VH-VL binders against q9h9l3. Designs and how they scored, part 303

Target 1, 176 residues: q9h9l3
Amino acid sequence: PRKMVAIDCEMVGTGPKGHVSSLARCSIVNYNGDVLYDEYILPPCHIVDYRTRWSGIRKQHMVNATPFKIARGQILKILTGKIVVGHAIHNDFKALQYFHPKSLTRDTSHIPPLNRKADCPENATMSLKHLTKKLLNRDIQVGKSGHSSVEDAQATMELYKLVEVEWEEHLARNPP
Key: E = the ipSAE of ESMFold2; O = the ipSAE of OpenDDE; V2 = 0.75 times the mean of E and O plus 0.25 times the DockQ between their complexes.

## First folded at step 15 (VH-VL)

Design Ea11 (framework fv_unasnemab; at its last look DockQ between E and O 0.81; V2 from the best seeds 0.82)
Fold by OpenDDE, look of step 15:
Structure Ea11 (fold): chain C 176 residues (1-176), chain A 122 residues (1-122), chain B 107 residues (1-107)
Amino acid sequence: as target 1 above (176 residues)
Amino acid sequence: EVQLVESGGGLVQPGRSLRLSCTASGFTFEYHYMDWVRQAPGKGLEWVAEIRNKFNSHTTYYAESVKGRFTISRDDSKSIVYLQMNSLRTEDTALYYCARDEFDSGYYFDYWGKGTTVTVSS
Amino acid sequence: DIQMTQSPSSVSASVGDRVTITCRASQGISSYLNWYQQKPGKAPKLLIYDASDLQSGVPSRFSGSGSGTDFTLTISSLQPEDFASYFCQQANSFPRTFGGGTKVEME
């Protein structure tokens, strides 16, 4: 289905000791990997930990960042009515303070056929990096600059496309 | 309400240049691809050029018939897309439409301007 | 380039008739096929996108079907306002290409 988008979010630490994960970047790509959305997002609370090594987020990125409420509206508009593909996507939705319908959600961290293709245990939770390397022969999240949410979203979409037919059939027979 | 308003058309001689503008309003311009499509008098539609959004590096694509002569560009701060037309030929005579390109579910032109007429004649 | 062969080039029909327009792509374009309506002196209007998705505000009497190379636009019951030209367009690859058009005329 063409009404399919992939999402990946980067979070920073807010709240006491930076333990609260707040949305700081969101990237959305279409079925072909074209970028529909990619914005830095300003959390409503003070950032305590940028988690730069992982998130790739730096203080300079927040200078002109889109306020959370505005960004959330923009993102939800894109996601509405779409099948949303992500990896460990519950974290993204949590950061967005939004929950997409389960029937329209695809989490590549919980697709047994995908793990099987990667010669991994079907019920294991594999990282996006690992699956991408195994199945797409591509290295993502390399270096010390942090993750690229665009790259991760694109990889997630490509991974899902590998098992799309089989998985959609499975879901049709076993609706969530 | 989404609106696209083309301007810059006119009568020119072959070999001359002309720059078309399309002013957009009613939507987040910088998020959308923009295209030019032309229609010669009494003929069908011909895609001319596409320019992608800021997330996709404003990448451009051209029809072979205009490649090397036409340049599509955009100013996101002004919500304007341009078509610089150089070395114009008689076969470039057409009504030129500006169209918004939606690409969330397929790729399609969901909004069109009224067009601006370009006539190339000796 | 992907050639879009649209047929018929013209069709005469009466109000209430079922009208079918076909579009064939020279190679597979998946579902990246759009249909537009154009009335004289007016800009094209999107009717169907992604082969079968009805654009918001378009009457339900319009429908699109097909995938791969063969596509169809159907007007289930032609209305007076439907007399116009119709164009298919592939968005699978560059250059984007349109069909030659179909003029729906009054019988």
Scores: ipSAE 0.924, ipTM 0.953, lowest interface PAE 0.5, mean pLDDT 96
Fold by ESMFold2, look of step 16:
Structure Ea11 (fold): chain C 176 residues (1-176), chain A 122 residues (1-122), chain B 107 residues (1-107)
Amino acid sequence: as target 1 above (176 residues)
Amino acid sequence: EVQLVESGGGLVQPGRSLRLSCTASGFTFEYHYMDWVRQAPGKGLEWVAEIRNKFNSHTTYYAESVKGRFTISRDDSKSIVYLQMNSLRTEDTALYYCARDEFDSGYYFDYWGKGTTVTVSS
Amino acid sequence: DIQMTQSPSSVSASVGDRVTITCRASQGISSYLNWYQQKPGKAPKLLIYDASDLQSGVPSRFSGSGSGTDFTLTISSLQPEDFASYFCQQANSFPRTFGGGTKVEME
């Protein structure tokens, strides 16, 4: 196995009317689901909307949170040189203000063989919750208390493993 | 500069107890897994125990030969990992190493202390 | 438990020689195989992890290969500082287990 990690992030609202999405939590897991990183992150701007229903972020989490610049350095050190798996991963990279090489990026929201296993249209963008329920028989993001980025990153890695051999071979034949 | 310094070794009689400490510095201790590995005089290496990081609930694992007798623990605020060794036997005689266990790809011991000697003898 | 068998137990070699050490697992361990060097009176030092990945600061004359059950460590041109014992270790399953070691000594 190649060096491969999965990432998931939670965002809060900053800027005018809380419309800017800023990183407030990041979780990274290894191939086996062990947690390499899981920290609350303090955005550089004032938090206008914690978005707790979806983010799970509350004011108390920010009290000792790692400042964004420091957290970004820690996170990028883990990601550099690795295959990084995520779901709609462009949002996570945007929140990190970071570009990861396309050849080392895997997005479970855009893998046709994975959709096919779930009996979903191959061209559809399926939610992590939906794919996890259908393929892993597991409920994530339950209730209104928000998402867990650890839970989501672990689910994302398990979903990728279902198609890993097929998809890695496909990418070798069809380099991005 | 990563450093691991073991202490607490010594000569003890069979059936007695001893507690080893490993003081860590130069890295974010609470992010890493920590292991104990031992080496009997003139022999090979034997893995003893592992304690995982704060993100993985400090879960512990033990070699069968020490299960029920040894307890690994850690204090993240002091950057110390411990090995409590009860009901010691002569076959526990070894140099005990503290090791940092990296797990970003597979699992491997990338830094080792110099070890502390435990001798179990009448 | 996964038993790790190293061969040979010792090898006599000269500076400049190519040295190959083998390690066999009793069950498949994918690529979860590490190599360590140990000099007398010193702690082990990681050389290679995940079967073939070279640890930072380890000279390029060291290389690892293999997957499944059969693995090799190769020293392409032995140097005076390479006379030492070498251990393989599997990390696929608990308990972590080491091979019996291979002593590389001066001929």
Scores: ipSAE 0.747, ipTM 0.896, lowest interface PAE 1.3, mean pLDDT 94
ESMFold2, look of step 15: ipSAE 0.731; ipTM 0.897
ESMFold2 (binder alone), look of step 15: mean pLDDT 93; pTM 0.946
ESMFold2 (binder alone), look of step 16: mean pLDDT 93; pTM 0.946
OpenDDE, look of step 16: ipSAE 0.895; ipTM 0.945

Design Ea12 (framework fv_unasnemab; at its last look DockQ between E and O 0.69; V2 from the best seeds 0.00; counts 0 for: pae E 7.1 > 2)
Fold by ESMFold2, look of step 15:
Structure Ea12 (fold): chain C 176 residues (1-176), chain A 122 residues (1-122), chain B 107 residues (1-107)
Amino acid sequence: as target 1 above (176 residues)
Amino acid sequence: EVQLVESGGGLVQPGRSLRLSCTASGFTFSDHYMDWVRQAPGKGLEWVAEIRNKFNSYTTKYAESVKGRFTISRDDSKSIVYLQMNSLRTEDTALYYCARDEFDSGYYFDYWGKGTTVTVSS
Amino acid sequence: DIQMTQSPSSVSASVGDRVTITCRASQSISSYLNWYQQKPGKAPKLLIYDASSLQSGVPSRFSGSGSGTDFTLTISSLQPEDFASYFCQQANSYPRTFGGGTKVEME
């Protein structure tokens, strides 16, 4: 069977007034939560707003960060041919300027069986923090240092495992 | 392309120490987990130890039979993984292989060295 | 520790034969089961990873199947170079454990 990875990204503000979200960290983990990739990434545009409260990104992280073009190449090499799990994963793909085949994409923010396990409406978009606390009894994104993309990617994979058998069978019968 | 070359094996008395080295080439060493696996003469394979990469904090795992006596370490700048073997016992006698763990698609040993022989006898 | 029980311990076969080797885990290992070939005096060589995925450069006559606790390696038509020992290995949990091996030898 195809190998499965989970991805999470942190973004900083670029462009006018820092309103454009640009990739500044990407973490990829395997099925067991081992880290395959975790790099700070230097956006091609000037950083206007580090968004540190949420992103965890500070100026010191950019000193030796991998340029976006290089990092993107490294990341896409890891993702190619694999089932990629994420939470609201369209934002991560947008920041990567990348399209992954829908048949190989799993988005924990849009899996009805997962919402049902959390006693949430099937079509609601639930936060990663909420699902993780409810279903895994774990607190993520804690403290004042911002989010950890490693922690978030690991949590996303564990959430998917809760519904993996059911959802993979569903998708096999109902190709996207 | 990928090569793993073990060294440091030899004949040693019980209770003594020995350090094995494995020199890697042909791949980005710092990205991979590295393992030691041993094979006693005429016997099967026994996993000994693993050291993870920088992204996973260089954490280590050991077989119970060697825990507290053996230490795995790595030097990413030299592309070397080490096995420090203390308090050696006759049951540690084996051919010791260095193996690369390819974990980004699964966990398996896709490349092995030729091994270095450790003989522990009085 | 997860015990890996490999059967049979030895197989006598001829070129062209279909050979099957089984491996049973004492607990579920999902699909984290690898198969290695080892010839005398040589290092092990990976054949199959994750139960059924064929390693690059391995002939298609080798195949793997199974999930959970029961796994099979099949050589569809034995060739002269296939006389060797075969080991299964689980990677689901630490410690990584190997089966006791199966020696495939000429009849």
Scores: ipSAE 0.049, ipTM 0.676, lowest interface PAE 7.1, mean pLDDT 91
Fold by OpenDDE, look of step 15:
Structure Ea12 (fold): chain C 176 residues (1-176), chain A 122 residues (1-122), chain B 107 residues (1-107)
Amino acid sequence: as target 1 above (176 residues)
Amino acid sequence: EVQLVESGGGLVQPGRSLRLSCTASGFTFSDHYMDWVRQAPGKGLEWVAEIRNKFNSYTTKYAESVKGRFTISRDDSKSIVYLQMNSLRTEDTALYYCARDEFDSGYYFDYWGKGTTVTVSS
Amino acid sequence: DIQMTQSPSSVSASVGDRVTITCRASQSISSYLNWYQQKPGKAPKLLIYDASSLQSGVPSRFSGSGSGTDFTLTISSLQPEDFASYFCQQANSYPRTFGGGTKVEME
């Protein structure tokens, strides 16, 4: 269970009208919340929309950002063989142009016991912010400076740890 | 090949200061936590200090026996970790190892230097 | 602080013997337990990390088991090069602490 990491990515808009979500920051934490990786990433295409209000990404962050291909390699090296925990993690993997094995993936946005614990409908998709407030009594994504991917990754890991035992047992009985 | 080379050890009198250095090579130094571990003559291993990496704000941890006297620091540009030892005591006499700390799936010292000897004596 | 009680302090064995070393933590350390080998005049060498994970390059005759407070290092068939001191170390909390060590000697 310790070969587990949590990931959170921030994306910017590229392509026509900025509708393509491109990776601009990635943070990875271990089971204890220690940061394994946290880098700004330079997309291969021109950034049209920094989405700063949400992403926290600004133009200045791209000056010395790690090129996408290099960053992707670094990130994949960390993720390989690990159980990867994330919230709505399909977006992160999509941005990374990487697909982690389903059996090694944990998405806190799709864990019924977690929603139940938070007095939410089991089949509803709750935000990370809401779950974190309800279950950890902590405010994340506060202010106008945008999200902190490190903070979000840490919160995601802590949320998962609340239901880890029962969920891992469930998955063992019901492999994806 | 990963290498850690300690230096700076020597004979000093109680109350004096000494600074140890550990030069790292063969890996991305800035990505790793670094630790000092010491071993008194004929005795076991004693953890001394840890310094974390840039992602973790270079946070430091110390054994109670050295807290307030020793300071661990690092220079990522030179791949060096330091141990500033002040107010040395006779019980600080030991072989001091520099160790690389891995923390991806646990916390362990996967590489060690050969050590540098510190002798505190009147 | 978490105290690590290692036993035995010394053991005499012959080549081919099965050797077992135990470490007990004063409180639960989950699986944050590492084993090191140290030969005279040499630096410690990592053998096992996270209680049971074999470090790369370490012979398969070495194995680790346990969780919580009780841990075991096993050498299935002792080889001449295995005569050395062995140390457990917890990484669950600060300060990091080591066991007292076990010296494996030739009978």
Scores: ipSAE 0.903, ipTM 0.943, lowest interface PAE 0.5, mean pLDDT 96
ESMFold2 (binder alone), look of step 15: mean pLDDT 93; pTM 0.948

Design Ea2 (framework fv_unasnemab; at its last look DockQ between E and O 0.72; V2 from the best seeds 0.00; counts 0 for: pae E 3.4 > 2)
Fold by OpenDDE, look of step 15:
Structure Ea2 (fold): chain C 176 residues (1-176), chain A 122 residues (1-122), chain B 107 residues (1-107)
Amino acid sequence: as target 1 above (176 residues)
Amino acid sequence: EVQLVESGGGLVQPGRSLRLSCTASGFTFSDHYMDWVRQAPGKGLEWVAQIRNKFNSYTTYYAESVKGRFTISRDDSKSIVYLQMNSLRTEDTALYYCARDEFDSGYYFDYWGKGTTVTVSS
Amino acid sequence: DIQMTQSPSSVSASVGDRVTITCRASQGISTYLNWYQQKPGKAPKLLIYDASSLQSGVPSRFSGSGSGTDFTLTISSLQPEDFASYFCQQANSYPRTFGGGTKVEME
């Protein structure tokens, strides 16, 4: 359990019409919610849409942002060998241009027991905000300032901890 | 190679102040928590204080025995952690170790300095 | 505060012996328990972290086990260089606290 981290990334729009999601912030927390990593990241391509309302990313954050290649190296170093917990984590990995082993990945958007606990359909994809409110009685992603990837990563870890025992047992019996 | 070098120890009278320094090298200092641990002569280890890193708001923690008297701080630009010790008491006499705190897969002190001796005596 | 009770305070052993040191926490600390070795005039050295994880470079004859409140450090076959003091330390809560130590002496 201690070799477990939670990750959350914020993306901005690059490419034609800003349709490409590029990593602009990454936060990683340990099992206890302590922050292992939290950096603004400079995409290799010109940012067309900061998506500030959602991402919380502003132009000023990119002034001293860590170049993508460097940040990616730092992040991968942290993730290597760890169980990585995230919500809809495939988006984060995609933005990182990284593939973490499935056996070491936990996606809180695809854990039926978690949905069940939240009185949601087991096969539905619920938002992190909804699950956090329902199960932790906490409001995240509030206001107009955009998301906090640290807050989201911490919430994700806490959610997973609610079902960790039964889910790990399930995975042991049914390896991906 | 990771190195921690403590300095600033010495002989002082009760009520006086002393500032310890620990200079770190061989690793990314700013990424780690840093702790002070002391050991009285012929006694066991006693945790003194911790300061967390920039990602964790440089939060500090203290042993009850030193709260209000000791202050831990750090200068990431110089890779130094400090322990300001005020209102020193005879029971503060000890070898003071600086330790690197790892917190990615647990919380543990994986590297220690050689220590600096603080003697409080009238 | 979490009190760490370490036993025995001292143990006499011979080279090749199996040595077991126990540490009991006054409260549950999950696996946030570390073991350190200290030789006279030297700084402590990390042996085991997170109750059972062997620190890099530490001989495999050292092992840790336990969770909750009861923990054990085992030296499967004591070597001459293993005569030293050993300390457990909980990292579950603040303040961080150490056990009283165990001195492993030559018989």
Scores: ipSAE 0.916, ipTM 0.948, lowest interface PAE 0.5, mean pLDDT 96
Fold by ESMFold2, look of step 15:
Structure Ea2 (fold): chain C 176 residues (1-176), chain A 122 residues (1-122), chain B 107 residues (1-107)
Amino acid sequence: as target 1 above (176 residues)
Amino acid sequence: EVQLVESGGGLVQPGRSLRLSCTASGFTFSDHYMDWVRQAPGKGLEWVAQIRNKFNSYTTYYAESVKGRFTISRDDSKSIVYLQMNSLRTEDTALYYCARDEFDSGYYFDYWGKGTTVTVSS
Amino acid sequence: DIQMTQSPSSVSASVGDRVTITCRASQGISTYLNWYQQKPGKAPKLLIYDASSLQSGVPSRFSGSGSGTDFTLTISSLQPEDFASYFCQQANSYPRTFGGGTKVEME
C-alpha cells in the first residue's frame, strides 16, 4: 500500500482587491499525525489582505517565511507518489499551483460514508469543524486567532481513518 | 555523505553518570527524529530513546528500562543529539548507537553511527 | 510493550540457498515492521522497511512480506556477503522493540 499524508493550507489575499488566494502556511502530517512540514510561506506578490480571522496569518509571520518557490518544491517532494488527504482539497492544490492525481486524492468534504456517519446528506459539503465535532467529539478552529493548519490536517486524517477501509475498497471498484 | 559520530563512552562505576554525544552531518538534522539504540556484548539490539524534531515539539520517548535515569536531548544549531545517563547499572553496559529516524514513509532507522562503548563495572 | 519473536535463532546455510526468517509480534502492528542486517563489528544496516519496501541500494534477492502479527524476510539465493545476523523491529508502538535476531552462518 501507498503511504498516506494529510495537508492543510492557510491563504491570504493578493491581487486586485485581495481577491486572489495565495498560500501563506502549509502543514502536512503523516498517517499517525506526526508533522512532516509546517511553514509560513511568503507569497510571490504583495499581500493585500492577511485574512487573519480565518487564516491566522499576521505580518510578523511573513518576516522569516519561506519564499513560495522554495516552499512549493519542499511540499511537492513530500506529496509525490502519496495518497493525499485534505478537506476541500482543491483549494489547497490551487494555492500550490499543482495537480495531484485524482486516484491518489482523498477529500473529506466529499465522502458519502463520512457524511452518513455524521447524519448528513450523502452529497452535502460539510465543514471540517462540523465533522470533527460530530464524529471525533473535538473542537477545532476555536477562538478569534484563526485556524491552525497543523490541527486541521491532523483532524482531517482522523476523519478519513473512520471510513478508510470502506472508501479505499469503493475507489478500487470505482476508479476515478 | 550522511555521518553520525558518537562519543562520550567509557568505563564507569555503578551509580555514576555519563553523557553521550552524537554529531550529525550530511543531512538537514532539524528535519529528523533521532534515536539511541544499544547492544550488550554478544546480545541483540535494544531501543533506548527517541527525540522528535521541532515540528513535533521535541517530544521524547524512553524504554522502560531507562525511564527516569536517562534523558535524550538535541541541539539543532550544532546538529548534536545527547544521551545523559544517570544512575548507571551494570545492565547498561553496551555499545550505544545513534540512529537517524525516518518518519515520512514509515518509522525506521536508515543511518547508524559506529557506536560508543559504555562499560559499567566495579 | 510489543514482544517480537524471531525464528529461527540461527541457521546454517550454503551459498545459493533460499533462507527464510520469520518474526511474530505479540499484538497487531499493521505493516510497521523493519528488517536490519548486522555483520560482526559493524552497525546494523536497514534492508526492508514497512514490511515489504526494499531500502535503496539493497539487492533484490532480499524481500519482505506480512502484516498484522506474522512477517517474513526471504533471501532468494544466499550470497557470501549475506552471512550475518538479521533483526526485525516493530515501529507501531513505543517502545520500539527488536526481535532476538537470527544468525545466518556458513554450513
Scores: ipSAE 0.363, ipTM 0.787, lowest interface PAE 3.4, mean pLDDT 92
ESMFold2 (binder alone), look of step 15: mean pLDDT 94; pTM 0.953

Design Ea3 (framework fv_unasnemab; at its last look DockQ between E and O 0.77; V2 from the best seeds 0.00; counts 0 for: pae E 2.8 > 2)
Fold by OpenDDE, look of step 16:
Structure Ea3 (fold): chain C 176 residues (1-176), chain A 122 residues (1-122), chain B 107 residues (1-107)
Amino acid sequence: as target 1 above (176 residues)
Amino acid sequence: EVQLVESGGGLVQPGRSLRLSCTASGFTFSDHYMDWVRQAPGKGLEWVAEIRNKFNSHTTYYAESVKGRFTISRDDSKSIVYLQMNSLRTEDTALYYCARDEFDSGYYFDYWGKGTTVTVSS
Amino acid sequence: DIQMTQSPSSVSASVGDRVTITCRASQGISSYLNWYQQKPGKAPKLLIYDASSLQSGVPSRFSGSGSGTDFTLTISSLQPEDFASYFCQQANSYPRTFGGGTKVEME
């Protein structure tokens, strides 16, 4: 259905050794890939590791970043009541300190038909980059500038659409 | 409460210019697409232009009938969307509505202003 | 451009009647079809979005159905306040286009 969004988050390292993953950017797109939300987010704790090569987050992005509590409220408002699609989405929800209902969650890293379509083992966890290349013939997360959460969210939505009918039927027969 | 208030309409001669404004309140303006829709006297609705939000680079779209003549723009800091109308023609005579575009679960105009009247006549 | 053909252009009905308005798209528009109500001297009001979703605050006597090219707006039991013009609108592609409208008049 149209009441579906895809989400991708970028995290930075906080805590004594930077081992705590804190939300630093969140992007949400609708069924057609139009961006509903894309904000840099300021963690409540001091950033120890920006993880720039992966996250794309730099210190300058935090200057006018939206405080976590405010951003979280904005994001939850968008997600509420919708089917939420993501890749390894448990990490995004963890960073958001929010857990969406399982029945309304779609994780493209755990969809066997998607892996099958990509000629990958059904029980394997494939990267978003790999699946996007195999099934959409598109390169994402290229270079050393870090990921684009908008690009990743859009790719995630497009991947899911490839198996939407089959997977939704499966879930209807086998509710989580 | 969501409110949209259009202004700037009036009587002008063909070939002249006019700028319409729509002031929005009651919601996060910068997050929404904004559109102009017009209605000629006694006629149906005609979509005129759209400007997307800050997340989508303020991309603009126009009806063929106004391309090259009209420009839609916005000032998110003031919660205003504009319609610059140049080289006006008699067929541009209409009531011009400002509409908020919702696009999270479909694309639809959920709020409309009361409109501002533009009359192009010799 | 996608042409939206709306029918009928006008319909006379009485309070309590079932009223059906049809909108046909010149090409497939999935479910990206909206319905608006407009009363004389007033701005349009959203009734149905995404073909069948009822806008908040709209009475349940209004319903929408259809997908692809053929869509229908139904008023199950016409009320006095429902005498107005109705417009369909596709949001599948640009330019956005409206149907020609249907005027629901009192018989």
Scores: ipSAE 0.895, ipTM 0.944, lowest interface PAE 0.5, mean pLDDT 96
Fold by ESMFold2, look of step 15:
Structure Ea3 (fold): chain C 176 residues (1-176), chain A 122 residues (1-122), chain B 107 residues (1-107)
Amino acid sequence: as target 1 above (176 residues)
Amino acid sequence: EVQLVESGGGLVQPGRSLRLSCTASGFTFSDHYMDWVRQAPGKGLEWVAEIRNKFNSHTTYYAESVKGRFTISRDDSKSIVYLQMNSLRTEDTALYYCARDEFDSGYYFDYWGKGTTVTVSS
Amino acid sequence: DIQMTQSPSSVSASVGDRVTITCRASQGISSYLNWYQQKPGKAPKLLIYDASSLQSGVPSRFSGSGSGTDFTLTISSLQPEDFASYFCQQANSYPRTFGGGTKVEME
């Protein structure tokens, strides 16, 4: 019934000692994994730590990056009214300075049936890499140049599809 | 305001070539898939080709009837999608529409141009 | 290729009538089915996408239903501007394919 997309973000360090996480890349994919959006984003604050090993973000990516305010507007336009799937998605929404309705949010790090399929404790928070390897028999985040938010968003959508029927039925019976 | 304007149609003999253009405005062109759809006189609609957006490597797809003869391409800096039609046949005679393909849930042609006519005849 | 079979090929109807058009796919296409309206000499216009989702600006008298192989477009109360041809189109697989069309005419 409702349009569904998956999102993943990469963050860099800003603020004192680079401890604040600021949005530097965002990727959004459709149900089939086609890429709706994938842009490097220039934080409004000075970048202290690119966190390249995990983020994949380098100074060269910032040269033509979309300013945060503009990128946020583009991203929220895509997300509005849709079911949004992510992994530990609260971090992505925090970096976007945004709250998506809980009834339209799906977080693969907090879905008990998904953990059960992976032979993991239902209340445990499992990494995207671990779930993807166990349940999809695929390696993501391979190499030393950091994560790909496109790859991660695509994996997140495929993981959700494994439990989509069960979890959507559960949420219909238990509306927020 | 989304606008799609096709051009480049005409009367040609079988075996010859034409290039169609579609100029787009009113949206972020590089983010969208673009398609060509044709309609023979008095007939229904036939999908011809698709080219994906910049985030999906501009991958192309073709109807079997045109594979190897037609090439879809795009210039995102000019907001133009092209259809190069080689080795034209009489069955290629049609009104050719340019369409914007939305893909946020399913795939659907939400905006169409007015079309450009191609007539292939001896 | 997925063949789309539309029926009827034409229908004669009066203003106020309920009109039903069906579309059958040769293989399952989930809900990836769109409906377009085309008036003579004009480009097609999207009415329904994803089997049942109404495009913005399309009157609520239009509705779509179905999943898998069998789909229906319904016009609950035909208006004068609804005399046109209607086409279904599957978007499950390449190549994209259209039904043969249904012409809705004034009787």
Scores: ipSAE 0.651, ipTM 0.871, lowest interface PAE 1.7, mean pLDDT 93
ESMFold2 (binder alone), look of step 15: mean pLDDT 93; pTM 0.950
OpenDDE, look of step 15: ipSAE 0.888; ipTM 0.940
ESMFold2, look of step 16: ipSAE 0.466; ipTM 0.831
ESMFold2 (binder alone), look of step 16: mean pLDDT 93; pTM 0.951

